# Ledger of designs, part 361: VH-VL binders against q0atu2

Target 1, 119 residues: q0atu2
Amino acid sequence: MLDKKARIRTSREYRNVFEKGKRLSGRFLIIYYVENALDNNRFGFITNKKIGMAVIRNRIKRQLRAIVREYQGQVKNKHDIVLVARAGIGKSSFEGMEKDYIAIMKKAGLFARNANKID
Short names: E, the ipSAE of ESMFold2; O, the ipSAE of OpenDDE; V2, 0.75 times the mean of E and O plus 0.25 times the DockQ between their complexes.

## First folded at step 17 (VH-VL)

Design uj42 (framework fv_recibokibart; at its last look DockQ between E and O 0.87; V2 from the best seeds 0.78)
Fold by ESMFold2, look of step 18:
Structure uj42 (fold): chain C 119 residues (1-119), chain A 121 residues (1-121), chain B 108 residues (1-108)
Amino acid sequence: as target 1 above (119 residues)
Amino acid sequence: QVQLVQSGAEVKKPGASVKVSCKASGYTFTGYYMHWAKQAPGQGLEWIGEINPKSGGDNYNQKFQGRVTMTRDTSISTAYMELSRLRSDDTAVYYCARDKFYWEELYFDYWGQGTLVTVSS
Amino acid sequence: QIVLTQSPGTLSLSPGERATLSCRASQSVYSEYLHWYQQKPGQAPRLWIYGASSRATGIPDRFSGSGSGTDFTLTISRLEPEDFATYYCQQYGDTPLTFGQGTKLEIK
């Protein structure tokens, strides 16, 4: 349920994040991220068929979108961030994905100090 | 033939800085991430950080934050690691190594030959 | 961070013997993110086993890797003289990337 303008949409936009940014690895996720010139953040999500069947991959994407929505108010503005679900994510719980996301975003310095969670 | 050739051994005094180079050949330099690792005498390997050679974007092991700077010169396919405010426990062999740019099969497939940095008074 | 503990620290064996090298992680590591490197004195590490069980290019089939979760093993079925070296496990499952402290495989 991310707003349309908060979504990375095209292959060129995804490539820009990979080529112009940097990355950080977590247990279930890798993030690629770069500052953008917009007035908002944008998020992209990648899963590979090796993770599992489409039903499982769609469930994982939905869970990751929910996690991103929950913490979006804490994310430093003007960033394009691509979350890549790693092969091991199929064995994770929602709570495990959430913990990994929080940890990796903190390591990346992408959470703003004193920001409150969006209701 | 992929090859990573590092600069020669260096002897430094405490408090100085050192800049180690890693020249890549046999592949598209900007198509792979470059990493640096430390191996103190008789010790294991310790990851220092990585750089995206295309953008210059970097991430460091927190243990080295504030003293390490990674850069590159894409025109000569060369990565650099600079370590400042050298201490005796920085005496080590420093390696560059590459891995893939994207998320699948990430491992260090090619390594430089290593650069010995000795910090002594 | 994920700590990798290798055992034994030193393994003294003769050519022809079977070697078993252990790598234990402080937290679970998905097997695709666990790798092994070989290093001889004065040389850089060399990729040996990736994804816990896949041999790198040119690595003889006497080397095999296995394991999952927190426990990983490198096995050499019949030691050759060139196999005596130090072996490191490495995880790419979480940042910072970490290595085990190594197992030195030496001639008895």
Scores: ipSAE 0.814, ipTM 0.915, lowest interface PAE 0.9, mean pLDDT 92
Fold by ESMFold2-Fast, scan of step 17:
Structure uj42 (fold): chain C 119 residues (1-119), chain A 121 residues (1-121), chain B 108 residues (1-108)
Amino acid sequence: as target 1 above (119 residues)
Amino acid sequence: QVQLVQSGAEVKKPGASVKVSCKASGYTFTGYYMHWAKQAPGQGLEWIGEINPKSGGDNYNQKFQGRVTMTRDTSISTAYMELSRLRSDDTAVYYCARDKFYWEELYFDYWGQGTLVTVSS
Amino acid sequence: QIVLTQSPGTLSLSPGERATLSCRASQSVYSEYLHWYQQKPGQAPRLWIYGASSRATGIPDRFSGSGSGTDFTLTISRLEPEDFATYYCQQYGDTPLTFGQGTKLEIK
């Protein structure tokens, strides 16, 4: 589970990331991201009906939160990042989602050169 | 009606910079992302990058990273693409194109007419 | 990066004939992220088919798109003179966004 202060919660906070930030598309994820004025990172997660039924969407959200938490130490500090799940993510493996997350974060310049798991 | 109107043709020397404009009308400029693409004479299209017109946040194709800069001026609904240290293989028609702001149905529904940039000695 | 290969490079046909244009991807692309654009000489590209199979507004029903995974097709059931143009496929399935090299449809 992500720490409470590391979560984007309100519609206004999500809107802030979309409007003030920028985006990058990956195979299974699109990220919207912006530097924040806080001392920590915050993450948001979006799944829509095109991904599949509620049981699939709930599984994807849980797996994405687990991936984000595992790699949180590699993310450059002071960012709000929203992960939007794309079509096809429901058919991906956990490892496939993990690889896409690492790839997109590196392309965005948000990951250290060697993204290793947080201990 | 939605229109994207680009600046006129440019002729530049190698090593110079060029700044192409794309003026939007007929929609809320800050409600859509703007992309730029390159088409060398007789060749296909190549994606250069995208900008969020509301924030100015931009991302580029790594092939152009370091030589391209995208900006915008919301007061006149205009997006810009500046390409520096021009080479002969930068000779191309450059297009701006509109894309949805949010993650659903992302495609280039409207394009500018194109700007020919010729780089010659 | 995902490479899109279009074939044939040039397709020479007469009005009234059926045209089939291929677009193959180096990696799987979900159909929702595969688009087709039409371009005539001296003009900007125009959105033609989006999400592999949906016709853009105003596009005649003689145009159809299909495919999934790595193999996508644009079909014109009965060519009209105005259909002779270059067609480009494009993927929005990964950054950088990429286009195929185009198929030029020309009058025989």
Scores: ipSAE 0.873, ipTM 0.934, lowest interface PAE 0.5, mean pLDDT 92
Fold by OpenDDE, look of step 18:
Structure uj42 (fold): chain C 119 residues (1-119), chain A 121 residues (1-121), chain B 108 residues (1-108)
Amino acid sequence: as target 1 above (119 residues)
Amino acid sequence: QVQLVQSGAEVKKPGASVKVSCKASGYTFTGYYMHWAKQAPGQGLEWIGEINPKSGGDNYNQKFQGRVTMTRDTSISTAYMELSRLRSDDTAVYYCARDKFYWEELYFDYWGQGTLVTVSS
Amino acid sequence: QIVLTQSPGTLSLSPGERATLSCRASQSVYSEYLHWYQQKPGQAPRLWIYGASSRATGIPDRFSGSGSGTDFTLTISRLEPEDFATYYCQQYGDTPLTFGQGTKLEIK
């Protein structure tokens, strides 16, 4: 699981990212991201009822956390990043979600161009 | 009523820059993303990019990356799009358009009247 | 990027007739992210249908949108003179945002 320090947890923290950050829409994810004054990155996750039932939403969050955790070492430091799950993500495979995450993070310039899966 | 009023037509030489303005009224300027689109003569629409008027955070179409700069002046609720190193194929009508800020409803509900930019030697 | 292809390029009809406009996506787009705009000469585009099937405010009920996946349709049940314009579909399903090339609906 993600370190507690690596999580956006409060409404104020989320609002800060939305208001002061940039936005980028991917196929399954919309990311909001902004630089922070910390020595670490923080991630937030948002799902809504359009994604599906609570069980589905929780599964999606778990999957997104797993993806973020796997690639966290390749993300530029000092960023708050909120992942918003878009409609249809519940029907996507884990690999599809991962692919979308990598693509959108690269588009945002938060990944190195040559970022690859960590074995 | 929501209104987006753009600056007037521009005529530029190749290699020059143009800065188009879009003044918003009738709503909270910083509460919605502003987008820009290009429409070449007789052609369709092309998305240029978006900007968060509150933070200035922007996201550009890679096709325009390095030549486009989107800014805003919140004191006068005005967004700007600057396009540099102009070439003949930049001749087009440029539109600003308001986005629904939230991820649940993402579409352009209001548009500016457009600004014709002509690039000719 | 997602490419939207509209057909036909030009549709010539008379008032009172039924119009069917097609928008095909190069990959699947969820309906809530597919929109239609109307544009008349010398004017800016105007939101017409959002989320594939929802009419924007003030849009007559003779207009309807449908479709899912890669195939979407805008239908005008009975054309009125003011309906003759160019219609664009647009996707918000992925970056960069993209538009179809448009269907020009003209008077026969």
Scores: ipSAE 0.685, ipTM 0.907, lowest interface PAE 1.0, mean pLDDT 94
ESMFold2 (binder alone), look of step 18: mean pLDDT 93; pTM 0.946

Design uj43 (framework fv_recibokibart; at its last look DockQ between E and O 0.91; V2 from the best seeds 0.77)
Fold by ESMFold2-Fast, scan of step 17:
Structure uj43 (fold): chain C 119 residues (1-119), chain A 121 residues (1-121), chain B 108 residues (1-108)
Amino acid sequence: as target 1 above (119 residues)
Amino acid sequence: QVQLVQSGAEVKKPGASVKVSCKASGYTFTGYYMHWAKQAPGQGLEWIGEINPKSGGDNYNQKFQGRVTMTRDTSISTAYMELSRLRSDDTAVYYCARDKFYWEELYFDYWGQGTLVTVSS
Amino acid sequence: QIVLTQSPGTLSLSPGERATLSCRASQSVENEYLHWYQQKPGQAPRLWIYGASSRATGIPDRFSGSGSGTDFTLTISRLEPEDFATYYCQQYGDTPLTFGQGTKLEIK
């Protein structure tokens, strides 16, 4: 899991990212993101009812947090980033979600050019 | 009644810049993303990029990255697309189109009428 | 990027006939992110079908969208004169957003 200070927690903080930021669509994820005035990155996670039942949504959320945690060292500092799960993510493998996360972060210019798995 | 009204046709020389406008009415301008698309004569559509009208935050198709800039003016509900260092293959009709701000049901429900940009020596 | 291939490029038919337009994606696209637009000469594109199968507001029920995965179809059960136009499919399932090259439906 991510440390408390690395998490977007309140509805106001989520709304701030949406309203002041920009977005980018990937295969299984849409990210909304904005530079912050803090000394660290913060992440938010959204799964909607279109994804499936609560057990599926909770699994996806846990897996996304694990992926974000593994790659947080590759993310450019001082950003608030919200990950929104898209339709089809419930049928995706963990590796499929990881691949899409890396691809979308690179497209957004938020990652090093050649991000590798953290062993 | 939702409308997107674009600026008139432009004729430019190679190397110049062009700035096309798209004025929105009939809805809350800052409640929807705005996209731009290119259609070369007799050809299909190509996505250029999108802008959040509330923040000005923008993302572009990598093919146009470095030559395109999207901006907006919320006081007059107008979005702009500026294309620099024009080449002959930039000759096209350029369209603005809106879609939803949030992640559900993303599609282009309203389009501007198009702006013809001709690049010729 | 996801490439969308539309076939045929041109379809010549008469009013009253059935039209079937194909859109094939290079990678799987979720239905929610596959859309169709109609465009007439000198006009902007107009949203026609969204989410593979939902008709946009005001679109007659003779139009239907179907398909999933990589293969999508737009069907017009009985052509009316006003239906002759170019139809484009679009995917919103990955960035960059892409369109097919279009199928031009022309009167025979």
Scores: ipSAE 0.867, ipTM 0.932, lowest interface PAE 0.6, mean pLDDT 92
Fold by OpenDDE, look of step 18:
Structure uj43 (fold): chain C 119 residues (1-119), chain A 121 residues (1-121), chain B 108 residues (1-108)
Amino acid sequence: as target 1 above (119 residues)
Amino acid sequence: QVQLVQSGAEVKKPGASVKVSCKASGYTFTGYYMHWAKQAPGQGLEWIGEINPKSGGDNYNQKFQGRVTMTRDTSISTAYMELSRLRSDDTAVYYCARDKFYWEELYFDYWGQGTLVTVSS
Amino acid sequence: QIVLTQSPGTLSLSPGERATLSCRASQSVENEYLHWYQQKPGQAPRLWIYGASSRATGIPDRFSGSGSGTDFTLTISRLEPEDFATYYCQQYGDTPLTFGQGTKLEIK
């Protein structure tokens, strides 16, 4: 589980990322990201009803949190990052989500170019 | 009524830069992302990039990355697209286009009238 | 990137006829992210169909969009003189955004 300090939690925090940040659309994810004034990164997750029922949305969130947690140490510091699940993500495998996350984070310049899975 | 009005045609030499403007009206400028597209003569459309008018945050097609710069002046609701190191194949009509701010409806509902940029020696 | 291939390149028909335009994607695209635009000579593109099957505001009901996955279609049930133009499909399913090469619908 992501540390509480590593989570975007309030509507204001989410809005700040959307309005002041950049976005990048991937196949399964859209990321919104902005620099913060903290010593750590914060992540937010958004799933809407287009993805599916609540059970599916919660599963997707769990999977995305797992992915984010796995690569947390390779993300540039001092960023607020919101992951928005796109239509079709429910049809993707975990590996597909992971691949998309890595690709989009690299495109955004938030990952090291040679970022690998942390063992 | 929503309107996107672009600057006039440009003629440039190879190696020069061009800056096209897109003035928005009829809506909240900072509430929508602004995109730019390229259409070479007799060809299709090519996406150049997008900018968040509120923050200035941008995202470019890698094909144009390093040569394109998107900016905006919120005080006059105007977006700019600058293309540097121009070459002959940059000759095209360039369009600005609006999309929704968030992620629900991602399409270009309004377009500028286009700006012809001609690059010739 | 996702490549969109439209067919045919040129479609010659007469007013009153039915037109069928195809857009094929190199990868599956969700319907929410597949759109169509109309463009006439000397004019900017105009949103025509969004989300694969939804007509934009002011678009006549003789226009319809259908399809899913990798195959999408724009259909004009009965062509009117003003319908002759170039139609582009566009995907917002992945970055970079891409367009089809267009189908030119011309009068026979």
Scores: ipSAE 0.652, ipTM 0.904, lowest interface PAE 1.0, mean pLDDT 93
Fold by ESMFold2, look of step 18:
Structure uj43 (fold): chain C 119 residues (1-119), chain A 121 residues (1-121), chain B 108 residues (1-108)
Amino acid sequence: as target 1 above (119 residues)
Amino acid sequence: QVQLVQSGAEVKKPGASVKVSCKASGYTFTGYYMHWAKQAPGQGLEWIGEINPKSGGDNYNQKFQGRVTMTRDTSISTAYMELSRLRSDDTAVYYCARDKFYWEELYFDYWGQGTLVTVSS
Amino acid sequence: QIVLTQSPGTLSLSPGERATLSCRASQSVENEYLHWYQQKPGQAPRLWIYGASSRATGIPDRFSGSGSGTDFTLTISRLEPEDFATYYCQQYGDTPLTFGQGTKLEIK
């Protein structure tokens, strides 16, 4: 569970990430991200209707939050990061989503150099 | 009508750099991501990277990281790709192409006409 | 990265014949992220089929796309003279974005 301070809350905050940042596509996720002026990271989550019914979308969002929480100490500070679930994520395992998150965060350069083992 | 018009052919020596331009018209330039791709003579297409033209934020294919720089000038709706330390296998046609800003229906719907870059000793 | 392998490399046919072009991915790609482009000599690629099976604007219905997972097909039911070109598949399922090496459809 992420605390309140680590959440992207408003439409303006989400729009700022999309407009002022950049993106990368992974197998199950697209990450939009930008440096912020805070002393911490913030995370946002988008699960669209094409993924499935509300129960499935809520499960995916819960799983993504758990993954982000587990690796948050390895993320370079002062970033706003929006995780967008892609088509096909509903068929992925938790482990599959976790591996994709690690891979895309490394490609984005958002994990610290020589990060600890991801297990 | 959407158009992407690229700069003309270039002939360069090994070790030089080249900067290709892509001028957009018929749409809001800052509302779409711009991509660049390489096509060596008689060969297929290779993705180089993308730029958010609103912010200037970019991401490159790791194969080109360190030699490519993507920029833009929003006042003239123009994207640029610069490739440095040219070598003979950089001889190719370079294309710009756009896709949507958001995550749905991501594909290259419009392409520039291509810019031939020839690297000769 | 996801490697796309197209077959055949060259397909020699006459107008009026049926063409079948294959694209195989090294890893599963959701249909939404698999696309086809047509390119004629000296011209830019053009979006032809998107999302594996949807025709781009103005593309005739003799072109159809199908497949899923790792195996995708572009079919042209009756070849017209203007259809002779090179066709590329492309994936947007993972970064880096990749293209197949192309299938050249040429007149016999």
Scores: ipSAE 0.805, ipTM 0.913, lowest interface PAE 0.9, mean pLDDT 92
ESMFold2 (binder alone), look of step 18: mean pLDDT 92; pTM 0.943

Design uj44 (framework fv_recibokibart)
Fold by ESMFold2-Fast, scan of step 17:
Structure uj44 (fold): chain C 119 residues (1-119), chain A 121 residues (1-121), chain B 108 residues (1-108)
Amino acid sequence: as target 1 above (119 residues)
Amino acid sequence: QVQLVQSGAEVKKPGASVKVSCKASGYTFTGYYMHWAKQAPGQGLEWIGEINPKSGGDNYNQKFQGRVTMTRDTSISTAYMELSRLRSDDTAVYYCARDKFYWEELYFDYWGQGTLVTVSS
Amino acid sequence: QIVLTQSPGTLSLSPGERATLSCRASQSVETEYLHWYQQKPGQAPRLWIYGASSRATGIPDRFSGSGSGTDFTLTISRLEPEDFATYYCQQYGDTPLTFGQGTKLEIK
């Protein structure tokens, strides 16, 4: 579960990320992201009807939150990030979503490259 | 009507920089992302990157990372692409193109006329 | 990155004939993320088909797009003289955005 502090909650906060930020497209995700003035990261999640029925959209949201939670320690501090699920995500596996999330966050420069280095 | 008008042709020496402009009209400039693409003579299109005109937030194709900078001036609805450390293989027509801000329908619906940049000694 | 391969590189046909242009992706691309652009010599590309099958505004109904997964097709049912141009497919399914190398449709 993501801490309340780590969630983007209001339409105004989402709009701020879109308008002040930048974006990057991945296979199953588009991220919009911007540095914030807080001491923590915040995440937002958007799914739409193109993904599939409500059961599928709810599963996708739960899985994306789980992925974000798993990797939150690797995300560079002080960012607001909105994950928009693309139409094809409904057909993907959990592993596929996870791989895309890692790839897009690395491309965006949002992951600390050496955070999980094991010697 | 929507129109993107680019600056005129440029001739540059290797090692120089070039800054191409793209002036938008007929729509709200800050309501759409702007992209840039390269087309070498007789070749296909290559994506360079994109900019959020509202914030200035930019992302680039890794192939051009470190040599390209995208900026904009909202007061004159103009986007810019600067390419530095020019090489002969940078000789190309450069295009700006408009894209929707939000995720639902992303495609390049309007393009500038192109700017020919020639890099020669 | 996703590589788009178009075939044939050049297609020589006469007005009135049917043209079929192929675009193959190295990885699966959702239909919503595949687009086609037409470019004539000395001109900018123009959006032609978006989302694999939707005609852009003003595009004649003799043009149709189809396909899914890794295999996409642009079809022109009866070629008109103004249709002879280079056609590029594009994927917006992953960064970096990529284009195919183009299919040049030329008069036989």
Scores: ipSAE 0.826, ipTM 0.916, lowest interface PAE 0.8, mean pLDDT 92

